VHH binders against Iron-regulated protein A (irpA). Designs and how they scored, part 18

Target 1, 312 residues: Iron-regulated protein A (irpA), of Synechococcus elongatus (p12608)
Amino acid sequence: LITNQTIQGFVDQVVVPSYVSVAAGATQLEQALQTYQQAPTAANLEAARQAWRVARDRWEQTECFAFGPADSEGFDGAMDTWPIDRQGLKTAAAQPVEQREDSRKGFHAIEELLFAATEPTLSDRQHLVILATDLTKQAQGLVTRWQQASDQPAYRSVLLSAGSTDSAYPTLNAAGTEIVQGLVDSLSEVASEKIGGPLETQEPDRFESFVSRNTLSDLRNNWTGAWNVYRGQRSDGVAAGSLQQRLQQQHPVIAQQLDQQFATARQALWAIPEPIETNLASPRGKVAVLTAQTAIAAVSDTLERQVLPLVQ
Key: E = the ipSAE of ESMFold2; O = the ipSAE of ESMFold2 at other seeds; V2 = 0.75 times the mean of E and O plus 0.25 times the DockQ between their complexes.

## First folded at step 7 (VHH; framework vhh_ozoralizumab_d1)

Design v04 (from p06 with G107A; at its last look DockQ between E and O 0.79; V2 from the best seeds 0.00; counts 0 for: pae O 3.7 > 2)
Fold by ESMFold2 at other seeds, look of step 7:
Structure v04 (fold): chain B 312 residues (1-312), chain A 121 residues (1-121)
Amino acid sequence: as target 1 above (312 residues)
Amino acid sequence: EVQLVESGGGLVQPGGSLRLSCAASGFTFSAYAMYWVRQAPGKGLEWVSEISGSGTSTKYPDSVKGRFTISRDNAKNTLYLQMNSLRPEDTAVYYCAKWRSTSYPRAFDYRGQGTLVTVSS
């Protein structure tokens, strides 16, 4: 099922452009926080909050390929650990950010300070710039690790050499397994943990981005990232050699099921009233959230039970 | 299917040493950071070491720093924990672990059934 074209499209049309987009968003967030620190107006606060949401959107589209450097070299942990250590974050000012535990830096550390009910203090604004500078460094480092060799080969090269004796992926199917497992893991986490946890407890603060009320956007971006990987590109259409195209050619009944399940999940996610954090308690909100949970789980189940065996 | 199989546990006197091994299969081992965690009787899981995918970066909590050494052999898909200067409070079931995702919540989605280390005289 998996070809060299499949892997090349995944890396060059989805993964690398997505990480480049994240780095650009992190840079803009850092710039907006520097401006806010220098001139702490309401307009500059709102611009910084918007820049955080843009960078967050881009990052959340990368969740289903958080293997390799993102995991193995700790970039995902440094950028996206949640829950954060709120007390430790308040006392961390004396600790250089590169020496901090992951629970005291990254997107959610920035979120805590930037979206707090009380406006950021002078010290908070200084701390935000430190956190955003580190986030930018991590995002740029992740791009570098995929595109440039150092003491380790560029991860693009590792993946594109699948099937050679020198690759961590000794067969094309090993690379295919990584790609499909990433889809399964991301979507099952959305259904069972990101949605399922708050639904089970009926506690809105169990939503990952409760502080900024950004959780629904996170979930929609998780879907978008998975959809992009499945189609093999970030724009509309179906990329040549993509997982979707290969399934259409070789297993058209599975492809038809997946196409429908992705569409149903999208419709359900976009039907949830915003913000998800405040609408969970109403009967309408609960039905919408449960419908989305079920639809996303169906995509993950089909990928795990019917597609994953085809690449193993 | 991801499999992690721990071995090397046993009964040891205080001050002794043990070397734990973890055989990994079903995933691209070098693409992931690996962890040792432990669960003492009646306690929750406690992180005890972390190693990067390449093996070049390691981390330890203060409770084991200087006594435990994590390592990996990516050619053999094997993770190790060298445990020296063992103390009774190190008594626990030890698991090797891999994260599926670190973003929500930080969870050990894949771990073996563990290997028991008992430190007593």
Scores: ipSAE 0.429, ipTM 0.761, lowest interface PAE 3.2, mean pLDDT 90
Fold by ESMFold2, look of step 7:
Structure v04 (fold): chain B 312 residues (1-312), chain A 121 residues (1-121)
Amino acid sequence: as target 1 above (312 residues)
Amino acid sequence: EVQLVESGGGLVQPGGSLRLSCAASGFTFSAYAMYWVRQAPGKGLEWVSEISGSGTSTKYPDSVKGRFTISRDNAKNTLYLQMNSLRPEDTAVYYCAKWRSTSYPRAFDYRGQGTLVTVSS
């Protein structure tokens, strides 16, 4: 099922462009926060908040391929640890950011300082720039680790050499397993933890981006990232050699089911009114959230039970 | 299927040493940071050690720092925990673990069956 073209498309059309997009978003957020620090107007605050949402959107589309450097070298932890240590964040100013625990930096640390109050204090504005500079450094570092060799090969090269004896992926199926497992893990987490946790506890602050009311956007971007990996590209259409195309060719019944399940999950997820955090309060809102949960779980289940065995 | 199999536990006197092993399969081992965690009787899960995918970065809580050493052999898909100067409070079931995502608390997406370490006093 998995070919060299499949792997190259995944890396070159989805993973690398997604991480480049994240780094661009982090840079724009850093610039917006610098502007806000220098001129703390309501307009500049809103621009900084929108820049955070844009960077967050781009980051959330990368969740289903958070293996390799993102995981093994701690970039995901440095950028996206949740929950944060709110009290420790307040006391961290004397410690260089690179020495801090992951719970005191990254997207959610910035979210806390930027969104929790009606406006950040002077101290918060100074701290936000420090945090955004580190976020930009981490996002750029992740791009570098995928694109450029150093004391370790570029991760692009590691995946593109799949099937050779010298690769961490000694067969094409090993790389295929990584790709499909990433989809399974991301969508399963959305259904069982990101949606399921708050539903079970009936606590809206269990939603990951409760502070900014950005959780529904996060979930929609998780779906979009998985859809992009499945299709083999970030734009409309189906890429040659993609997982979707290969399944359509070799296992058309599975592909038809999976295509329909992705579409059903999208329809259900986009039917949830913003913000998802208020949907726990009404039976109609809970039905919309439960419908989306069930539809997303169905995609993950088909990937795990029917597609994953094809690459193992 | 992700599989993690711990071994090397047993009964040891205070001050003694043990080396735990974890055999990993079903995923690309070097692409992930790995963890040791433990659960003492009647207690919750406690993080014990973390190692980066390459093995070049390690982390420990103060409770074990200087006594425990995590290592990995990526050619053998094996994770290790060398435990020295063992104390009765180290008595626990030890698990090796792989997280699915760092966006949530340290709860297990994937872990082995565990290996029991008993330090008798």
Scores: ipSAE 0.514, ipTM 0.794, lowest interface PAE 2.5, mean pLDDT 90
ESMFold2 (binder alone), look of step 7: mean pLDDT 81; pTM 0.817
ESMFold2, look of step 8: ipSAE 0.430; ipTM 0.756
ESMFold2 (binder alone), look of step 8: mean pLDDT 81; pTM 0.816
ESMFold2 at other seeds, look of step 8: ipSAE 0.381; ipTM 0.729

Design v05 (from u01 with T102K A107D; at its last look DockQ between E and O 0.78; V2 from the best seeds 0.00; counts 0 for: pae E 3.6 > 2)
Fold by ESMFold2 at other seeds, look of step 7:
Structure v05 (fold): chain B 312 residues (1-312), chain A 121 residues (1-121)
Amino acid sequence: as target 1 above (312 residues)
Amino acid sequence: EVQLVESGGGLVQPGGSLRLSCAASGFTFSAYAMYWVRQAPGKGLEWVSEISGSGTSTKYPDSVKGRFTISRDNAKNTLYLQMNSLRPEDTAVYYCAKWGRKSYPRDFDYRGQGTLVTVSS
């Protein structure tokens, strides 16, 4: 099922462009926060908040390939740890950011300072720039680790070498397993933790981006990232050699089921009224959230039960 | 499927040493940071150590820093914990773990069945 074209498309059409897009978003957020620090107007605050949402959207599309450097070298932790240490964040402004625990930096630390109050303080504005500079460094570092060799090979090369004795992926199927497992883990986390946690406890602040009311966008972007990996590209259509195309060719019943389940999950996610954080209080909101949870879990279950065996 | 198998636990006197091992299979070991966690009787899971995929970055809580050393051999898919200057407070079941990217209750995605370390009873 998995070919060299499958792996190359995954890396070159989805993973690397996604991380480049994240780094561009982080850079734009840093610039917006620098402008806001220098001229703290309402317009500049709104621009910084929008830049955060854009960078966040791009980051959340990378959820299903958070293996390799994102995990092994701590980029995901540095960029996306949640919950944050709110008290420690308030006292950490003097601490060099590279020495901080992950709970005092990254997207959610920026989110807290930028969105929790109607207006960030002078100290917050200075702190936000420090945090955004580090976020940009981490995002650029992740791009570098995928594209450029140093003490370790570029991760692109690790995946493209799948099937050789010199790769961490000794067969094409080992790389395929990583790709499919990433889809399973991301979508399962969305269903069981990101949606399931708040539903189980009925606590809206258990939604990951409660502070900015951005959780529904996060979930929609998680779906989009998984959809892009499945299709082998970020644009409309189906990439040659993609997991979707290979399944259509070799296992058309599974492919039809997955295509339908992805579409059902999208319909359910996009039917949830914004913001998701208020939907726990009403019967219609709860039904919409439960429907999305069930639909997303179905995609993950089919990938795990039907597709993973094909790459093992 | 991910499988983690811990070994090396046992009974040791205070001040003694143990080396724990964890055999990993079913995933690309070097692509992930790895963890040791422990659970004392009647308590929740406690972080003991973290190591990056390459093995070059390690982290420890203050309770074990200077006494425990995490390491890994990526060629053998094996994680290690060298435990020195053991104290009765270190008595626990020790688990090798792979962290989940998003876990609200902070549960590790995968952990083994654990290996019991008892410091002098």
Scores: ipSAE 0.423, ipTM 0.753, lowest interface PAE 3.6, mean pLDDT 90
Fold by ESMFold2, look of step 7:
Structure v05 (fold): chain B 312 residues (1-312), chain A 121 residues (1-121)
Amino acid sequence: as target 1 above (312 residues)
Amino acid sequence: EVQLVESGGGLVQPGGSLRLSCAASGFTFSAYAMYWVRQAPGKGLEWVSEISGSGTSTKYPDSVKGRFTISRDNAKNTLYLQMNSLRPEDTAVYYCAKWGRKSYPRDFDYRGQGTLVTVSS
């Protein structure tokens, strides 16, 4: 099922452009926070908050391919650890960011300082710039690790050499397994933990981005990231050699089922009224959230039970 | 399927040494950071070491720093923990672990059956 074209499209049309987009968003967030620190107007605060949401949107589209450098070199931990250590974050302002535990930096540390109060303090504004500079460094580092060789090969090269005895992916199916498992794990986490946890406990502050009320956007971007990987591109249409196209050619019943399940999950996610965090307060809201949970789980289940065996 | 199989535990006297191994299969080993965690009787899991995918970065809590050394051999899909200067407080079941989920409060989703280390005279 998996070809060289499948892997190349995944890397060059989805993964690398997504990480470049994250780095651009992190840079814009850093610039907005520098401007806000220098001129702390309401307009600059709202621009910084919006820049955080844009960078967060882009990052959340990468959830299903957080293997390789994102995991193995700690970029995901540095950028996206949750929950944060709120007490330690308050006392960490003088601590060099590179010496901090992951629970005192990254997207959610920035979220806490930027959104939790009506207005960040002077100390918070100074701290936010430090955190955003580190986030930008991490996002750029992740791009570098995928695109550029150093003491390790560029990760693009590792995946594109799948089938070579020298690659971490000694067969095309090993690379295919990584791609499909990433989809399964991301969508399963959305259904069982990101939605399921708050729904089961009835605690809205268990939603990952409760502080900014950004959790529904996170979930929609997780779906979008998975959809992009399945289609093999970030634009409309279906990429030649993509997982979707290969399934259409070789297993059209599975492809039709997945296409419908993705569409049903999208419809359910986009039907949830914002913010998702208040939907736990009403039975209608709970039904909308449960419907989305069920629809996303169905995509993950089909990928795990029917597609994953085809690449193993 | 992800499989992690620990070995090398046993009974050792205080001040002694043990080397633990973990055989990994079912995933691309070098693409992931790996961990050792331990569970003393009646206690929760305690993180005791982390190693990056390439093996170039290692981390330890103060309780074991200088005594324990994590390493990996990516060609053999094997993780190691060298434990020196062992103390009775190191008595625990030791697990090799990998993160499975990325955006939720989490324990290590994938770990082996464990290997028992007992430090006593």
Scores: ipSAE 0.383, ipTM 0.725, lowest interface PAE 3.6, mean pLDDT 90
ESMFold2 (binder alone), look of step 7: mean pLDDT 80; pTM 0.800

Design v06 (from u01 with A107Y; at its last look DockQ between E and O 0.74; V2 from the best seeds 0.00; counts 0 for: pae E 3.7 > 2)
Fold by ESMFold2 at other seeds, look of step 7:
Formats: C-alpha cells, structure tokens, sequence
Structure v06 (fold): chain B 312 residues (1-312), chain A 121 residues (1-121)
C-alpha cells in the first residue's frame, strides 16, 4: 500500500510545507507583538491576537505528524504544552526563556497573557515579545531539523530512505505505520481527550484553548491536518500516490467508508456553534459536540482497525 | 502494537542502587522522547525522567536529580534508569512511557505494566 511516492508526497507536499507555514506564522506573530509593545493601541492588540490565531491554525494542522524531531527533540513540548503554570508564568520574566519548563512558554503562555480579560500591561507586552521570539526560534528549528543535516541527518532524508539499512524506518511499512499511527493518535486524542475530557467533566476550562475561545478552531484544524495527510496534499484534490489514492485502488470498500467518515466528521465539527467553550450548557450545543466526538472517533477507529493492519 | 516491558525492580535498602530496563517494540523507538514515571502507593503518576530520541538531552525533577540517570540504546530499542542513593520515598511502581503529544502531559497513553521498586530496611 505504501510506496516511495507516498512517503515523498507526505514529506514534501504536507509535512515540510506545513512546518514552513508555522514558522512564517510565528514570525508574523512576533512582529505583531513587537509593534503592539511599541504602540499599545486597540488596533495593534487585535492584530496581535489575529496573528496568534493564524499561527495557531497552522500549528494545529501539524498534530498528526508530531513524531521525529517534534517529539524526540522536544519542539512540540516547547511550543504547545498545556496546561500552563499560570502563577509561574507571571513571575518568570527574569528567567531566560530557553531554560524554562515547557509550562511557562509556547502558544498557551502567549495565549494567557494576550487574551486575558484585562488588557496586557507594559510588563506583559515585554514578556509577550520574549515568548514570541522563542516560539519563532522553535518553529524555525523544527523546519531546520526536517530540511538540513547537522550532527543528525535531516528528517526528510530519514523518511525518504525508508527501506534502507541506515534508516530509522527499515521498511516502507515502518514509515507507513508511522504515518497511519499519527492519524490514529491525533484523531483519537481529539475525540477522547480534547472533546471527551471537557464533555465528561462539564468543565469548559478543560478545553485546551479556553482562554482565547479558540478550541473549536483548533479541532477543525486538527481535522484539516489529518485530511491533508490522507489526501497527500494541502490543496484541494487527491495527490498521486497518497494514502487515499492507494486505498481507492487497492481497498475501495475501506476507502469509500473512510471518505464518508471524514466527510461526516467535517460536517459535524463545523456544525458546532462558536464558541465550543460556552456551548456545553445548552442541550443543542451538547448534542452537536457529542455528534462531532462520535464522528471523529469513527474515523480514528477505521484507520486503526482496517488501515493500520495494511501497513504493519 | 506498541509494547513496553519494564524489568529490574526489587527490594533494596536505603542508599542502595537498582537499574531498570524497558524493552520497546511496535514503533520507531528513536523517533520519540521516552519517559520514566512512577506511582507510589495511593498516589498519582509522578514524572521521574525524560530523554530525547537521540539520547543527547535528559531532564529530571529536583526530587531525583543527581541520583537517577536515564539512558537509551536505540540499536536495542531499550530504555534504562539507573537509580542510586535510593530513599524510602522512591518506593513505587516504575513505568516506561511514550507519547506523541506533550500538550496532555498527565496522560501517558502508552506505558508498560510496570516494575515494583521497594526501598525499605
């Protein structure tokens, strides 16, 4: 099922462009926060908040391929740890950011200061620039680890050499397993933890991006990232050699089921009224959230039970 | 698919040493940071150590820093924890763990059945 074309398309059409897009978004967020720090107008605050949402959107589309450097070298932790240490964050300004625990930096640390109920103070604005500079450094570092060799090979090369004795992926199936397991893990986390946790406890502040009211956008971007991996490209259509195309050719019943399940999950997820954080209290909101949870879980279940065995 | 099997636990006196091992299979071991966590009787999970995929970066909480050393052998798909100067409060079931996302650090979705370490005179 998995070919060299599948792996190359995954890396070159989805993973690397996605991480480059994240780094560009982080850079624009850093610039917006520098402008806001120098000129703290309402317009500049809103521009910085919007830049955060754009960078966040791009990042959340990368969740299903958070293996290799993102995981093994701590970039995901540095950029996306939640919950944050709220008290420690406010007192951490004297601590160099590169020495901080992950709970005092990254997207959610920026979110805490930038979207707080009261407008950021002078010290908050200075701290936000420090945090955004580190976020940009991490995002650029992740791109570098995929594209450039140093004391370790570029991760692009590790995946593209799948099947050789020198790769961490000694067979094409090992690389295929990583790709499909990433889809399974991301979507199951969305259903079980990101939606399931707050739904089970009925505590809206258990939603990951509660402070900015951005959780629904996060979830929609998680779906989009998984959809892009499945299709083998970020633009509309189906890439040659993609997992979707290979399944359509070799296991058309599974492919038809999975295509329908992705579409049902999208419909359910986009039907949730904004913001998800406040809609747990209404019966209509609860039904919409439960419907989306079930639909996303169905995608993950089909991937795990029917697709994953085909690449193991 | 993912399997983690811990070994090396036992009963030791305070001040003693133990070396734990974890055999990993079903995933690309070097692509992931690995963790040791522990659960003392009646307590929740406590993070004990972390090691990067290449093995070049390690982290420890203050409670074990200087006494515990995490290491890995990527050729053997094996994770290790060397525990020295053991104290009664180190008594726990020790688990090796893997996860693909750090935004939910409380939940290690992939962990073994654990190995019991008892430190008592």
Amino acid sequence: as target 1 above (312 residues)
Amino acid sequence: EVQLVESGGGLVQPGGSLRLSCAASGFTFSAYAMYWVRQAPGKGLEWVSEISGSGTSTKYPDSVKGRFTISRDNAKNTLYLQMNSLRPEDTAVYYCAKWGRTSYPRYFDYRGQGTLVTVSS
Scores: ipSAE 0.407, ipTM 0.742, lowest interface PAE 3.4, mean pLDDT 90
Fold by ESMFold2, look of step 7:
Structure v06 (fold): chain B 312 residues (1-312), chain A 121 residues (1-121)
Amino acid sequence: as target 1 above (312 residues)
Amino acid sequence: EVQLVESGGGLVQPGGSLRLSCAASGFTFSAYAMYWVRQAPGKGLEWVSEISGSGTSTKYPDSVKGRFTISRDNAKNTLYLQMNSLRPEDTAVYYCAKWGRTSYPRYFDYRGQGTLVTVSS
């Protein structure tokens, strides 16, 4: 099922462009926070908050391919650890950001300082720039690890050499397993943990981006990232050699089921009223959230039970 | 399918040493940071070491820093924990783990039976 074209499209049309987009968003967030620090107006605060949401959107589309450097070299941890250590963050000003625990930096540390109060203090504004500079460094580092050789090969090269003796992926199926397992894990976590946790406990602050009220956008971007991987490109259409096209050709019943399940999950997820954090308080909102949970779980289940065996 | 098989546990006197091993299969080992975690009887899971995919970066909590050394051999798909200066509070079942691939909430993916380490006089 998995070909060299499948792997190359995944890397070159989805993964690398997505990480480049994240780095650009992180840079824009850093610039907006620098401007806000210099001129702390309401307009500059709102611009910084919107820049955070844009960078967050881009990052959340990468969740289903958080293997390799994102995991093995700690970029995901440095950028996206949640929950944060709120107590330690308050006192972390003396601690160099490069030496901090992951729970005191990254997207959610920035979120806390930028959104939790009506407006950040002078000290918060200074701290935000430090955090955003580190976020930009991590995002750029992740791009570098995928695109550029150093003491280690570019991860693009590791995946594109799948099936050779010298690759970490000794067969095309090993690379295919990584790709499909990433989809399964991301969508399963959305259903069981990101939605399921808060719904089960009825605690809205268990939603990952509760502080900024950004959780529904996060979930929609998780779906979008998975959709992009499945179709082999970030725009509409079906990329040649993509997982979707290969399934349409070789396993059309599975492909039709999965196409329908993705569409049903999208419809359910986009039907949830904003913000998702408020919807735990109403029966209609709870039904919308449950419907989305079930639909997303169905996608992950089909991927795990019917697609994953085809690449193992 | 992911498999993690721990070994090397046993009974040891306080101040003694043990070396744990974990044989990994079913995934691309070098693509993931690896962890040792432990669970004392009746307690929750505690992280005790982390190593990057390449093996070039290691991390430890203060409770074991200087006494435990994590290492990996990517050619053999094997993770190790050298435990020195063992204390009774190190008594636990030790598991080899990796993180789940997604951010929220990050969870240890441990599937082995673990290996029991008992430190007692």
Scores: ipSAE 0.380, ipTM 0.729, lowest interface PAE 3.7, mean pLDDT 90
ESMFold2 (binder alone), look of step 7: mean pLDDT 81; pTM 0.814

## First folded at step 8 (VHH; framework vhh_ozoralizumab_d1)

Design w01 (from v04 with S103K R106Q; at its last look DockQ between E and O 0.70; V2 from the best seeds 0.00; counts 0 for: pae E 2.6 > 2)
Fold by ESMFold2, look of step 8:
Structure w01 (fold): chain B 312 residues (1-312), chain A 121 residues (1-121)
Amino acid sequence: as target 1 above (312 residues)
Amino acid sequence: EVQLVESGGGLVQPGGSLRLSCAASGFTFSAYAMYWVRQAPGKGLEWVSEISGSGTSTKYPDSVKGRFTISRDNAKNTLYLQMNSLRPEDTAVYYCAKWRSTKYPQAFDYRGQGTLVTVSS
C-alpha cells in the first residue's frame, strides 16, 4: 500500500511545509510580543493574542506526525507541555529558558502569561518575549532537523531512504506504519483525552487551552492535520500516491468508509459552538461534544483496525 | 503492534543494585524519547527518568538523581535503567514508556506490563 511516492508526498507536501508554517507563526508571535512590550496598548495586546492563536493553529496541525525529532529530540515537550507549573513560571522568570523544565516554557507558558489576566504586568511582558524567542528557536530547530543534515541526517532523508538497510525504516511498510500510527494516536488522543477527560470529569479547566478558550480551534486543527496527512497534501484534492489515493485504488470500501468518517467528524467538530469550555454546562453543548468525540473515535478505530494491518 | 516488555525486577536489600531492561518492538525505537515510570503500592505513577532518541540527553527527578542511570541501545531496541543505592521507598512496579505521563496520565502512548522491584529493609 505504501510507495516511495506516498512517503515523499507526506514529507514534502505535508510535514515540512507544516513545520515551516509553524516557524513563521512563532516568528510573528515573537515580533508581536516585542511590539507589545515596547508599546503596551490594548491594540498591541490583541495583536499578540491573535498571533498566539495563529501560531497555535499551525502547530496543532502537526500533532499526528509528532514522531522523529519532534519527540526524540524534545521539541514537542519544549513547545507543547501541559499542564504548566504556574507558580514556578511566575516567580522564576529569570531562569535560563534552555535550562527550564518543559512545564515553564512553550505555547502554554505563553498562553498563561498572555491570556490569564485581563492585562499582563510589566514583568509578564518582558517574560513573554523571552518565552517567544525560545519558541521560535524550537520551531526553527525542528525545521532544520527535517531539512538539513548535521551530526544526524535530515529526517526527510531518513524517511525517503525507507527500505535501505541503514534507514531507521528498514521497509516501506515500516514508514507506512509510522504514518498510520501517527493518525491513530492523534485522533485517539483527541477523542479519549482532549475531549473525553473534560467531558467525564465535567471540569472545563481540563481542556488543554482553557486559559485562552482556544481548545475547539486546537481540536479542529488536529482534524485538519490528520485530513492533510490522509490526502497527502495541504490544499484541496487528493495527492497522487497519498494514503487516500492508494486506499481508493487497492481497498475502495475502506477508503469510502474513511472518507465518510472524516467528513462526519468534521461536521460534528464544526457544529460545536465556541468556546468548547463553556459547552459542558448545557445539555445541548454536551450532546454536541459527545457527538464529535464519537465521530473522531470512529476515524481512529477504522485506521487502527482496517488500515494499520495493511502496512504491517 | 507496539510492545514494551520490562524485565530485571526482583528482591534486593537496601543499598543494593539492580538493572532493568525494556525490549521494544512494533515501532521505530530511535524516533522516540523513552521513559521509566514507577508505581509504588497504593500510590500514583511517578516519573523516574527520560532519555532522548539518540541517547545523548537524560533527565531525572531529584528523588533518584545520582542513583539511577537511564540508557538505550538503538541497535537492539532496548531501554535500560541502572538502579544503585536502592532504598525501601524505591519499591514499586517499574514501567518503560514511549511518552512520559505529563499531559494525560491515562494515555501513555504505550507502556509495558511492568517489572516489580522490592527493596526489603
Scores: ipSAE 0.512, ipTM 0.795, lowest interface PAE 2.6, mean pLDDT 91
Fold by ESMFold2 at other seeds, look of step 8:
Structure w01 (fold): chain B 312 residues (1-312), chain A 121 residues (1-121)
Amino acid sequence: as target 1 above (312 residues)
Amino acid sequence: EVQLVESGGGLVQPGGSLRLSCAASGFTFSAYAMYWVRQAPGKGLEWVSEISGSGTSTKYPDSVKGRFTISRDNAKNTLYLQMNSLRPEDTAVYYCAKWRSTKYPQAFDYRGQGTLVTVSS
């Protein structure tokens, strides 16, 4: 099922452009926070908050390929650990960011200082710039690890050499397994943990981005990232050699089921009123959240039970 | 299918040492940070070490720092935990683990069946 074209499209049309987009978003967030620190107006605060949401959107589209450097070299942990250590964050400004635990930096540390109060304090504004500078460094580092060789080969090269003796992916199916497992794991986490935890406890503050009320956007971007991987590109349409196209050619019943399940999950996620954090209060809101959970789980289940065996 | 098989547990006296191993298969081992976690009788799961994919970065909680050393051999798809100066409080089932996301550091997605370490006389 998996070809060299499948892997190249995944890397060059989805993964690398997505990480480049994250780095650009992190840079824009850093610039907005520098401007806000210099001139702490309401307009600059709102611009910084919006820049965080844009960078967050881009990052959340990368969750289903958080293997390789994102995981193995700790970029995901440094950028996206949650929950944070709120008390330690407040006192951490003297500690170099590189020496901090992951719970005191990254997107959610920035989220806490930027959104939790009506207005950040002077100390918070100074700290936010430090955190955003580190986020930019991490995001650019991740791009570098995929694109440039150093003591380790560029991860693009690792995947594009799948099937050779020297690759971490000794067969095309090993790379295919990584790609499909990433989809399964991301969508399963969305259904069982990101939605399932708060739904089970009925505690809206257990949603990951509760502080900014951004969790629904996170979930929609997780879906979008998975959809892009499945299609093999970030634009509309279906990429030649993509997982979707290969399934359409070789297993059209599975492809039709997945296409419908992705569409149903999208409809359910986009039907949830913003913000998801307040929708648990009513039976109608709870039904919308449960419907989305079930639809996302169905996508993950089909990928795990029907597609993953085809690449193993 | 992800498989993690722990070994090397056993009975040891306080102050003694053990070395745990974990054989990994079904995924690209070097693409992931790896973890050791433990479950003591009557307690929940506790994270006890982390190692980067290359093996060059390690992390430990204060409870084991200086006594435990995590390592890996990517050519053999094997994770290790060297445990020194063992205490009765280290008695637990030890699991190697692969997390699906760092957003939920207390949740286990993939782990082995575990290996029992008993520290007593």
Scores: ipSAE 0.563, ipTM 0.813, lowest interface PAE 2.2, mean pLDDT 91
ESMFold2 (binder alone), look of step 8: mean pLDDT 81; pTM 0.815

